# VH-VL binders against q96il0, part 411

Target 1, 167 residues: q96il0
Amino acid sequence: APERGAERRDTAPSGVSRFCPPRKSCHDWIGPPDKYSNLRPVHFYIPENESPLEQKLRKLRQETQEWNQQFWANQNLTFSKEKEEFIHSRLKTKGLGLRTESGQKATLNAEEMADFYKEFLSKNFQKHMYYNRDWYKRNFAITFFMGKVALERIWNKLKQKQKKRSN
Key: E = the ipSAE of ESMFold2; O = the ipSAE of OpenDDE; V2 = 0.75 times the mean of E and O plus 0.25 times the DockQ between their complexes.

## First folded at step 19 (VH-VL)

Design I2 (framework fv_ebrasodebart; at its last look DockQ between E and O 0.41; V2 from the best seeds 0.68)
Fold by OpenDDE, look of step 19:
Structure I2 (fold): chain C 167 residues (1-167), chain A 120 residues (1-120), chain B 108 residues (1-108)
Amino acid sequence: as target 1 above (167 residues)
Amino acid sequence: QIQLVQSGAEVKKPGASVKVSCKASGYTFTEYYISWVRQAPGQGLEWMGWISAHESYTNYAQKLQGRVTMTTDTSTSTAYMELRSLRSDDTAVYYCARDHSYLPRGHDYWGQGTLVTVSS
Amino acid sequence: QAVLTQPPSVSVSPGQTASITCSGDKLGERFAYWYQQKPGQSPVLVMYEDSERPSGIPERFSASNSGNTATLTISGTQAMDEADYYCQAWKSSGAHRVFGGGTKLTVL
């Protein structure tokens, strides 16, 4: 039985360079795209009078963002690796070197690359389906907590109005 | 009842590989992740990584990257952790633990642990 | 790697309040988790999401997370609470988790 070469699933390095906004920011900041995930990170503002529910929401959003960043970093790494292997394999089959006579990196044509993309998407279809499921569940939870925070804020405003009427 | 049942103790030589299994029961396996944690004798807990039940998501601790592989079998509700190029400092009790896919609930259920001894 | 720092040991008399701290960079911006481990046993989750208790965990267990420090508090400590306690949090970089070094709680 051919030893199925343990496909070294190279995971992206854990060192996601996160953009740190200025400490005096009073709002959420969107950073540049991360070099591994290509996703733009959000730095969440921390208000001085943050409620426990608001804090929970913020932390949940942060964790979800990190989960998402890591997923796409790994996917992009896998994609890049498989793409390179595909190109090398095809060039070898054509009897072509990895470099042109001019010293440039040899490339495949658009049609050949289209085949790679189709195959890659087909191979990863199930993976993407489960990712989407988990993504939607996480966002649903976040939305639910957003609703709770909104209700808490309304309630606090009503209490303040009642206290002002009683004085 | 939710249970995680791990494979038995292993004795390995340096340079060898070990594969530990974790069979899950009492819940929908495909809705959760499995984390792996190890504990060297007399030491603290070390997080190794996690995997989604459908292997759509894997994340390994940086220290173990390249040596660890996590896999699942959804048909048997079993998770596997393979550690390669074993060293003496890999001697530990290895735990599988359930983790939520979408909520920050921590490791709410644990396996009984598997002792892996690496000796010359 | 962001290390979570715990005191190696805490001692408390029965009926007194035990406090175990876990310190880390920006820990207050992340959820903290707490695990209890008795000798020869698997860890048990005692606190999640900073201050939530799993089902079956006594009310005497509470936790908070502020600034760079998470704190596990055990009110009315009992002999059965003697164990090693570990904090856990997500790392600031990536979807990795990290444990604290652990704290041995002794009930004298």
Scores: ipSAE 0.825, ipTM 0.932, lowest interface PAE 0.6, mean pLDDT 91
Fold by ESMFold2, look of step 19:
Structure I2 (fold): chain C 167 residues (1-167), chain A 120 residues (1-120), chain B 108 residues (1-108)
Amino acid sequence: as target 1 above (167 residues)
Amino acid sequence: QIQLVQSGAEVKKPGASVKVSCKASGYTFTEYYISWVRQAPGQGLEWMGWISAHESYTNYAQKLQGRVTMTTDTSTSTAYMELRSLRSDDTAVYYCARDHSYLPRGHDYWGQGTLVTVSS
Amino acid sequence: QAVLTQPPSVSVSPGQTASITCSGDKLGERFAYWYQQKPGQSPVLVMYEDSERPSGIPERFSASNSGNTATLTISGTQAMDEADYYCQAWKSSGAHRVFGGGTKLTVL
């Protein structure tokens, strides 16, 4: 079951004048791998003085994470089902039983299993391409709002500096 | 003009299947998901699931898992919802609704609804 | 398993402010949406992203979402606002959408 190579796993707390990078912050935390998707969820910190724009960014990131986790949970189930079907079909074609003389599950060798992996990737190529397009669009939208939040925080910091230098 | 036009009313017997169509026009079909929502007579709205335009991602409501199949045809900009093993409590108006593929816009356009009656 | 709870009905006089609530566990951590449905018609989106109003929806419609409660507010309520109103949110697990039970708004 593949993990996405570019996940959004880092946020910064809002409402403070210091820059918090989008990397993992001390207020957000990373949970253990979800048992169905194998992805590690981010558990977002919700500050008391979160701006409306910061709230929208956090909710969009959370929704995107859940959207992504459900996709891969579905794919992991499909992969497991198709793998077992492939093994059973190939054993049947070879005239072999589903179990060995010792009662253990009969398996295919590594060369035969490579055929499954290649076939699975080929069959799912377009599905994953369109999923990746939607995932990149979601990340582009998130990055856009991250930029807006960064500008909002810079603007607020400049207002504070103007107050301090006044008088 | 953005429009979602659904197929006509259907009467079915218990145990049968029904397939409702939803033809989209006036927007880029592949930029949106289609959600299906049903409403039993005198009852509230029940979300059934959604499908991406290229069928790359489908998500069904838990209670309907195993009985529902959603498909699309991008060449005709049409979405389909099939409900199998019908029973009398599946009598409802079935709506298709547009759902943005990556922005939290809600269901901004709805079909006119398709009445499906399941009677013994 | 998550349930969005709405009062079954709300009555207001013309010109007064109507408030329709939608309650759910940690609902304020999700985007909330509102739909209006008049008898014999399809639902119409009236609020999205907690408090945003689609083009063509009158400014007398507003909404908020905090804590466990989202609220749709209609100021200066008119007879044409008489309808059923449904909230909707993203379910915490499974990437499913959930509707509230609906609220019948009566303008007397």
Scores: ipSAE 0.714, ipTM 0.889, lowest interface PAE 0.8, mean pLDDT 85
ESMFold2 (binder alone), look of step 19: mean pLDDT 90; pTM 0.934

Design I20 (framework fv_ebrasodebart; at its last look DockQ between E and O 0.52; V2 from the best seeds 0.68)
Fold by OpenDDE, look of step 19:
Structure I20 (fold): chain C 167 residues (1-167), chain A 120 residues (1-120), chain B 108 residues (1-108)
Amino acid sequence: as target 1 above (167 residues)
Amino acid sequence: QIQLVQSGAEVKKPGASVKVSCKASGYTFTEYYISWVRQAPGQGLEWMGWISAHESYTNYAQKLQGRVTMTTDTSTSTAYMELRSLRSDDTAVYYCARDHSYLPRGHDYWGQGTLVTVSS
Amino acid sequence: QAVLTQPPSVSVSPGQTASITCSGDKLGDRFAYWYQQKPGQSPVLVMYEDSERPSGIPERFSASNSGNTATLTISGTQAMDEADYYCQAWKSSGVHRVFGGGTKLTVL
């Protein structure tokens, strides 16, 4: 049985950039792209009178965001590692050093890199399919809770109107 | 009935590796994640990491990065946890637990645990 | 690393209410989970998503999560509730999970 080389899955450090929005913001804020995932984090607004359902929605959104950030951070790390290994392997096969005579990092041409991208996408196709499945399920759940929160808000407004008519 | 059945107890020497298996049954294996948790004798629970079906998503505890590898076999509905470079402080009961892929429902089903003893 | 802090032990008389706290930085912004572990047994999930009960968990179990503290409450505590209880949450910086140190509940 070929020894499936233990692919050292290096996990990216969980360093989400702590973008701090202004204290008086009544809205969600979008931060700069994270250095590992390249995804823009969202800082979710917390209302003063947050309902339990609104809180649950907020927590679910936050967890999904973190899940997504970690996935892409790991993917980007894997991509960078495999890209570097590919370049090194191809340069070695060509009898070229890792550095040019001018001391610059040796690079491959666009055609050779296209082969890498095709192979990488093919290799990770199933991984991306499962990611997409889980991403859609998470977003569906979020959307469902958004609907519940919207209904709760409508109901609360109707109750307030009835109380004002009775007085 | 949902069950997670783990491999038997193991005794290892320092520097060795151990691979624990967790066979899942009673549910669709590919729809859930498997988390691994360990507990040293007389100590609390320590989360080690989790893996999705088809190994599409893995996260390891920072303390164990580089030493732990989690894998799955979807054909047998089995998850594996390998811990390398074993130390005396790795002596613990190791648990596999089911986790949701998209809902924050925690570890709802657990294996019976596997005792791993690291002794010189 | 965000550490979840629990009291090492809590003692209650039968029929009284037990309260176990779990404290962590911004824990109220994350979901909390609670596990019961009896000696020589695997942990059992008793609370999820701060206040939800799995099927088969008695109604005497309840939980809340606010500010920096999650609380597990057991009303009408019974002798069978004697166990170690662990809180769990995601780390604020990612999807890593962390357990509290555990609380030994003794029913006197």
Scores: ipSAE 0.798, ipTM 0.921, lowest interface PAE 0.6, mean pLDDT 91
Fold by ESMFold2, look of step 19:
Structure I20 (fold): chain C 167 residues (1-167), chain A 120 residues (1-120), chain B 108 residues (1-108)
Amino acid sequence: as target 1 above (167 residues)
Amino acid sequence: QIQLVQSGAEVKKPGASVKVSCKASGYTFTEYYISWVRQAPGQGLEWMGWISAHESYTNYAQKLQGRVTMTTDTSTSTAYMELRSLRSDDTAVYYCARDHSYLPRGHDYWGQGTLVTVSS
Amino acid sequence: QAVLTQPPSVSVSPGQTASITCSGDKLGDRFAYWYQQKPGQSPVLVMYEDSERPSGIPERFSASNSGNTATLTISGTQAMDEADYYCQAWKSSGVHRVFGGGTKLTVL
């Protein structure tokens, strides 16, 4: 359910496929949604000649993904618990049971459920604001390391070009 | 000078609760998480969980779920850890440690530790 | 669950190089951290992000992390380096920190 985390992934299916060495096809790929966070994990490609800086970038991205998955797993649990409590409270106020005649879970209508969603968003606004701030700071750090990796790759290409011209 | 100063030693009976404080100074409290780590006598370090300074993100070790509550007070730059339903094997030194909210810096600053003794 | 295994003890002579290992499944895919704890004191971070050294930690401390093993290396070991050393990493299935069991470094 937390679509924001999935939208902020750096991986695009087509963007990384041209990176591969001549002997291998390689790219980051996206796995199925995690049971608790509902986020799709990125499985990061490890290049055959990964520099120490490239390795640190990959680990930072992996840790950020795990940080995000755990936050949303906790939020999904809280959302489910508070939704059930809201439904049970409103059903009790109406004098209704938790089950219908057929034994299926009783529900509230769309207008009543909208009350829950509004209350939940309002109650959690500050929490999500601080989460968003930390999320953006993590993405800034990742972008900074991506820039360092890009400069390293340019420098290595220049060194290799000069070596070939000298020979 | 970055410092984490913890509350004093406590002696408790089984079944009681304890609340340890950790007052931070010398840095922007709201930019970091606080982790809690304990160490039983003669044993290694055990990570208990962390809390963000605004209480927006709390994560507890599975072993302690249901017995631990971590809180903060940003106006006093203080973190708290409460452990309930104490057992004799909860006897340990309890540390608070600073945790960067978005960089992989580890626990770069630690409190002096708080000895909690649980005995009948 | 992720388990980080360290040898219980390591002994070295002054001036020699000490090597403390920390083993865990795919540990080289995560950042490893190292802490020093002297008797009666709080732990002190001595290495972070696999191989980075905090300000104030002597250059004789270095570390690496590859495959299933992270290694803390202390060159020119001094008597003041005698302490317990703990590795730490994140669990791969969550944000939980996990410590190794600790290694007592003795300088004889």
Scores: ipSAE 0.665, ipTM 0.860, lowest interface PAE 1.0, mean pLDDT 84
ESMFold2 (binder alone), look of step 19: mean pLDDT 90; pTM 0.937

Design I21 (framework fv_ebrasodebart; at its last fold request DockQ between E and O 0.56; V2 from the best seeds 0.73)
Fold by ESMFold2, look of step 19:
Structure I21 (fold): chain C 167 residues (1-167), chain A 120 residues (1-120), chain B 108 residues (1-108)
Amino acid sequence: as target 1 above (167 residues)
Amino acid sequence: QIQLVQSGAEVKKPGASVKVSCKASGYTFTEYYISWVRQAPGQGLEWMGWISAHQSYTNYAQKLQGRVTMTTDTSTSTAYMELRSLRSDDTAVYYCARDHSYLPRGHDYWGQGTLVTVSS
Amino acid sequence: QAVLTQPPSVSVSPGQTASITCSGDKLGDRFAYWYQQKPGQSPVLVMYEDSERPSGIPERFSASNSGNTATLTISGTQAMDEADYYCQAWKSSGAHRVFGGGTKLTVL
């Protein structure tokens, strides 16, 4: 079971998106990364003849996406806060200032920053495990409704073919 | 028999903190979130935030960010809400409510409410 | 910030149909929920997932949600239905729930 968003922590996110979605599309489509969560939102297609069951599925998918975006937005803020605290603590232990001779924020080398990443992942392992549980439970619920929608569509097509054959 | 039992009424001075408890029974505590909702006298319901039972996911209403902390204790099936730097407009009845972790069921069970009065 | 607007008050005669509206931008794209609160009591969930009724809620309660408006409908309104009613929905961002301002239903 892969953890959502873990691969995003190892590199800097792209800049602020200037995304301009299509006015009309017959498909779901994936937008640029959200500034706070660094997740790419799905923009859901709303068909003109959406059944009540299709509406519930779409709402479940949208809610789950927003739930997930907020989790990772919160985690990204926590990551940034704890990263700064870690750097500050290690600089203090070395007797160094928070700024370089040029006035730039002092940093740690890659080896020292690897210590932070290991500590952060270890500290947050239980949080991510329980988040993954809830994420997969939400996906199972969505899959259940996808199955119901698929059956509804098959039944409607069979009824249409039976009507044409009878005529 | 699903039940949420909250701690008793509190009277606080401005600038103080309050911590309200919510003890759950009759269901698997770790399969649900707890939401906190407050209601000022003569006013409507205001959602404050939620917390998952294992504290893996906490989200606060923007208005309260920085002043509120929600926690849980799974060994006692109890949720807590702490509100700091109290002001007179924090006078309200505070409710805990059960919230489904992955289904859109709403707040199906509520505590009895805890009156918090903030006065000088 | 999502805002859910409800009329402050609705009055109906006993036995008639009451309708309580809840308006919000693109509310029909969200699940809507309804809560009943009688004086001195905790709220009670009366409708969820737009139109689903919890076990124990009478069939005279129904609801719909389309466009910018969710509607709670009580047919054959009884004196015991006199209460404050709140709609609730998921925000379009921030993973928050938001309540409407509430509607006092009076049965004359």
Scores: ipSAE 0.705, ipTM 0.881, lowest interface PAE 0.8, mean pLDDT 85
Fold by OpenDDE, fold request of step 21:
Structure I21 (fold): chain C 167 residues (1-167), chain A 120 residues (1-120), chain B 108 residues (1-108)
Amino acid sequence: as target 1 above (167 residues)
Amino acid sequence: QIQLVQSGAEVKKPGASVKVSCKASGYTFTEYYISWVRQAPGQGLEWMGWISAHQSYTNYAQKLQGRVTMTTDTSTSTAYMELRSLRSDDTAVYYCARDHSYLPRGHDYWGQGTLVTVSS
Amino acid sequence: QAVLTQPPSVSVSPGQTASITCSGDKLGDRFAYWYQQKPGQSPVLVMYEDSERPSGIPERFSASNSGNTATLTISGTQAMDEADYYCQAWKSSGAHRVFGGGTKLTVL
């Protein structure tokens, strides 16, 4: 049987969270951790009288969430791949097989794994730095729109109070 | 003026690789992403993926996984797209486009396109 | 894969209003973008964030996005507006982008 070449997926498949909040919910819901990113998705509530600004905020939050989910899914995939390669390389260097005599997957000791983690973090330091930069920019934009929405809500409440006083 | 200037047309054989360049100018390269889009002759636009300026974040279309590699050179403000294992159905005009890192602004600037022809 | 569906063609007379639709599952929950492409040219962004116009795009261009349908509207259509129009949105799952099939606008 030709070894189906392990399709080198450089990016994690987008996990469709199957979590559906209750239809009558009036608040945001937090779903279970995503299989690939391990991040908990937020299901944003849609009010019946959603303003255009509220809708824009919601869409921006959703896009940012998806951006974040995809990043960590990719990072986790890369981590898992590099970890496996590290383990295999070290075992080979030790003259050990990939499986123990009991048929279990051979593992490295905690010290060897600590070296892997240190190396991985060092290698990905710049990547994480730029991720954080972009993450903060996105959240700043979201916060800005949250402020706008808050102001809009205040203004609408004031208009309603004025209309009630004039009647 | 903001410009994206792509490399010239390429003719490749099936199974070969192609690397298209996209030189950005007129803006701070490190503040944006580069997206790649292709268009087969007489067909619609197909999104291929995007890359952050520092290569910290890449996202490829599922259809192209394993065959596409996007890279950047911040010193030259140049993005690269490599497509491997070329097939006849990879014949297309390939576009680079600017993408915002944090705002949903779409692809606001495009390269002129690079025709890649895959023929036996 | 979330597919964005566009009509293959729309025809309008000069000065009339052209309407191009883009349909997709829960498209109203995502930002829609619109691109104009003339023959032999690169695409040009004409609408972003559902209804925002880039600088240099005429006011006759407008867009909306609600429910499952985004709509590009061109009021007072001119001969120069003859082009292919593509909608774009993020996929419902992941940070992937998807284009519609495109609509050829003919000004008769």
Scores: ipSAE 0.884, ipTM 0.956, lowest interface PAE 0.5, mean pLDDT 93
ESMFold2 (binder alone), look of step 19: mean pLDDT 90; pTM 0.924
OpenDDE, look of step 19: ipSAE 0.867; ipTM 0.950
ESMFold2, fold request of step 21: ipSAE 0.649, 0.693, 0.682; ipTM 0.859, 0.875, 0.873
ESMFold2 (binder alone), fold request of step 21: mean pLDDT 89, 91, 90; pTM 0.928, 0.937, 0.938
OpenDDE, fold request of step 21: ipSAE 0.879, 0.874; ipTM 0.956, 0.952

Design I22 (framework fv_ebrasodebart; at its last look DockQ between E and O 0.39; V2 from the best seeds 0.62)
Fold by ESMFold2, look of step 19:
Structure I22 (fold): chain C 167 residues (1-167), chain A 120 residues (1-120), chain B 108 residues (1-108)
Amino acid sequence: as target 1 above (167 residues)
Amino acid sequence: QIQLVQSGAEVKKPGASVKVSCKASGYTFTEYYISWVRQAPGQGLEWMGWISAHYSYTNYAQKLQGRVTMTTDTSTSTAYMELRSLRSDDTAVYYCARDHSYLPRGHDYWGQGTLVTVSS
Amino acid sequence: QAVLTQPPSVSVSPGQTASITCSGDKLGDRFAYWYQQKPGQSPVLVMYEDSERPSGIPERFSASNSGNTATLTISGTQAMDEADYYCQAWKSSGAHRVFGGGTKLTVL
């Protein structure tokens, strides 16, 4: 949970999140969903004696998160724009206005909207397929560095035990 | 050898548009992104945006949003950057640079640059 | 709108160590990259991932990144190292790349 009085660390204009992790957390934090991407950002813990390899792992995870947030923010915007354009074009074809008599936004029935969803998925199939491949490649790289960090910690523990016994 | 070859210099009037090409060779074009970077005379480098080579993921610098369009043609391994509504302060050398799609390797290969001059 | 601030120039004597800084809020939370640009040429990547050196870049180039500051260090500076140097990082919002303003290194 957010700590009362914690200052915001970054207030970049493209982010609308006001979440501030507790100052004395020893764990990564998962924040609220980003308004544009609907993804939950991770706020990473930075220990005092973080090794260079641990720093690299943390930065890889952070860049992957931001890359993913930006992709889905762009896709959500495209989806909303094309959905409205589809509705407007179909209403024109029917000779209907954009508003009902009550002033509410005119809509299409579920069968008509299914045509939009099918067209959108088909149009974006290759884009999502290649995005998924890049996402998996990023996660494989992250997993590789997680393994290297785990081995580093094991070797450091073993070296400490050998030094203690040789003293 | 890995190479990025850009189209030749252009002279444009304010309000026109320009489209710069970047032909990639020596690597698998669809495994990388292309970033576009410009440099006004006597000034530093300014990142303009990137495009994925195979799924048209574009990410434009906020300053240029609405004026720039980046595209690719995977059959010719060519990236394009179009800048519309040109102003005099768009006079710059425009570079394409390879960017890794999943590793933090930076811009490891650069095109030779394309001078775009915007003058009345 | 993130700003990476570099000194506009740095001068060193041949054989001395040059230090070029790049400052930005929490820059040490990001990977930093360094590019060398000689007059009339395209930029060349000289450091990536904070401190990694590409193949073909001399060992006298090194770099670090912590806190708000990344530093490119050139030991045993040679006349051929005279160039403009730019830092780069990933901007925290929008997944953008951002360059520093550049530093002209002169070797006298």
Scores: ipSAE 0.588, ipTM 0.828, lowest interface PAE 1.5, mean pLDDT 84
Fold by OpenDDE, look of step 19:
Structure I22 (fold): chain C 167 residues (1-167), chain A 120 residues (1-120), chain B 108 residues (1-108)
Amino acid sequence: as target 1 above (167 residues)
Amino acid sequence: QIQLVQSGAEVKKPGASVKVSCKASGYTFTEYYISWVRQAPGQGLEWMGWISAHYSYTNYAQKLQGRVTMTTDTSTSTAYMELRSLRSDDTAVYYCARDHSYLPRGHDYWGQGTLVTVSS
Amino acid sequence: QAVLTQPPSVSVSPGQTASITCSGDKLGDRFAYWYQQKPGQSPVLVMYEDSERPSGIPERFSASNSGNTATLTISGTQAMDEADYYCQAWKSSGAHRVFGGGTKLTVL
């Protein structure tokens, strides 16, 4: 029985290039697209008087961002690997080499590549559905904490106004 | 009651592979992740990686990259961790632990541990 | 790799307050978790999200995270609190986790 080659699930290297915004930034900063995930990282602003609730929100946003970055880095790696395997397999079936006579990398036509994309999307459809579910749940939690922070800020402003009226 | 029940102790030779199982019960298996943590004798805890139970989103510790594979069987609510090319320094108690998929709640439930001994 | 550093041991008298620190680069930007492990047992989560207690964990357990240091505080320490304590946090690169080296708490 041919040993089914253990599918080396190459995981993307954990080295997300962190864009460092200018030290004097008073707002969230969006970096360039990450080389593995192709997602633009956000550097979250840290206020000098950050409340515990604001800090919790910031940390939750950061963790969610990292979760998302890692997911897409892995997906892009898998996609690239499967795409290359597909191309090689099809070229072999056609009796074509991996390189043209001119030494260029042999490519498939748009129709053949469309078949790959359709197959890849079909194969990963469930994975994407569950990813989206988890993404929405995480963002819902973030939005909920954003609401809490907004209420806290309103309450603090009201307390300050009352104290000013009592003096 | 939430429980994680692991497979029994294993003795392996260097270069062999080991596959540890972790059967989950008492909760919806597909709504959580399973993390794997190991502890060498007299040493601290080492995080190995995690897997999403339903859609196989995996993250492995860089040190174990290429040697570890985590899988799940949703029909049996069982997680598996395979470690290949075993070395003497892989001798440890291996734990599975539940991890929350949406919130940063840490490892709230743990298996009893599985001792894996790698000896010549 | 982001390393979390803990003191190897802490000693405290019964009824006194124990403090266990966990230090790491930008740890204040990440959630910290704390685990208790008794000899021959699986770890137990005692603190999550820097300062939240799981159900069943006594109120004498508290935690904070500021700057580069997370701190587990046990007020009114009891003999039953003698254990190894591990901090955990997300790594700054990717969705990976890292443990501290552990701290042996002895109640004398």
Scores: ipSAE 0.814, ipTM 0.928, lowest interface PAE 0.6, mean pLDDT 91
ESMFold2 (binder alone), look of step 19: mean pLDDT 90; pTM 0.933

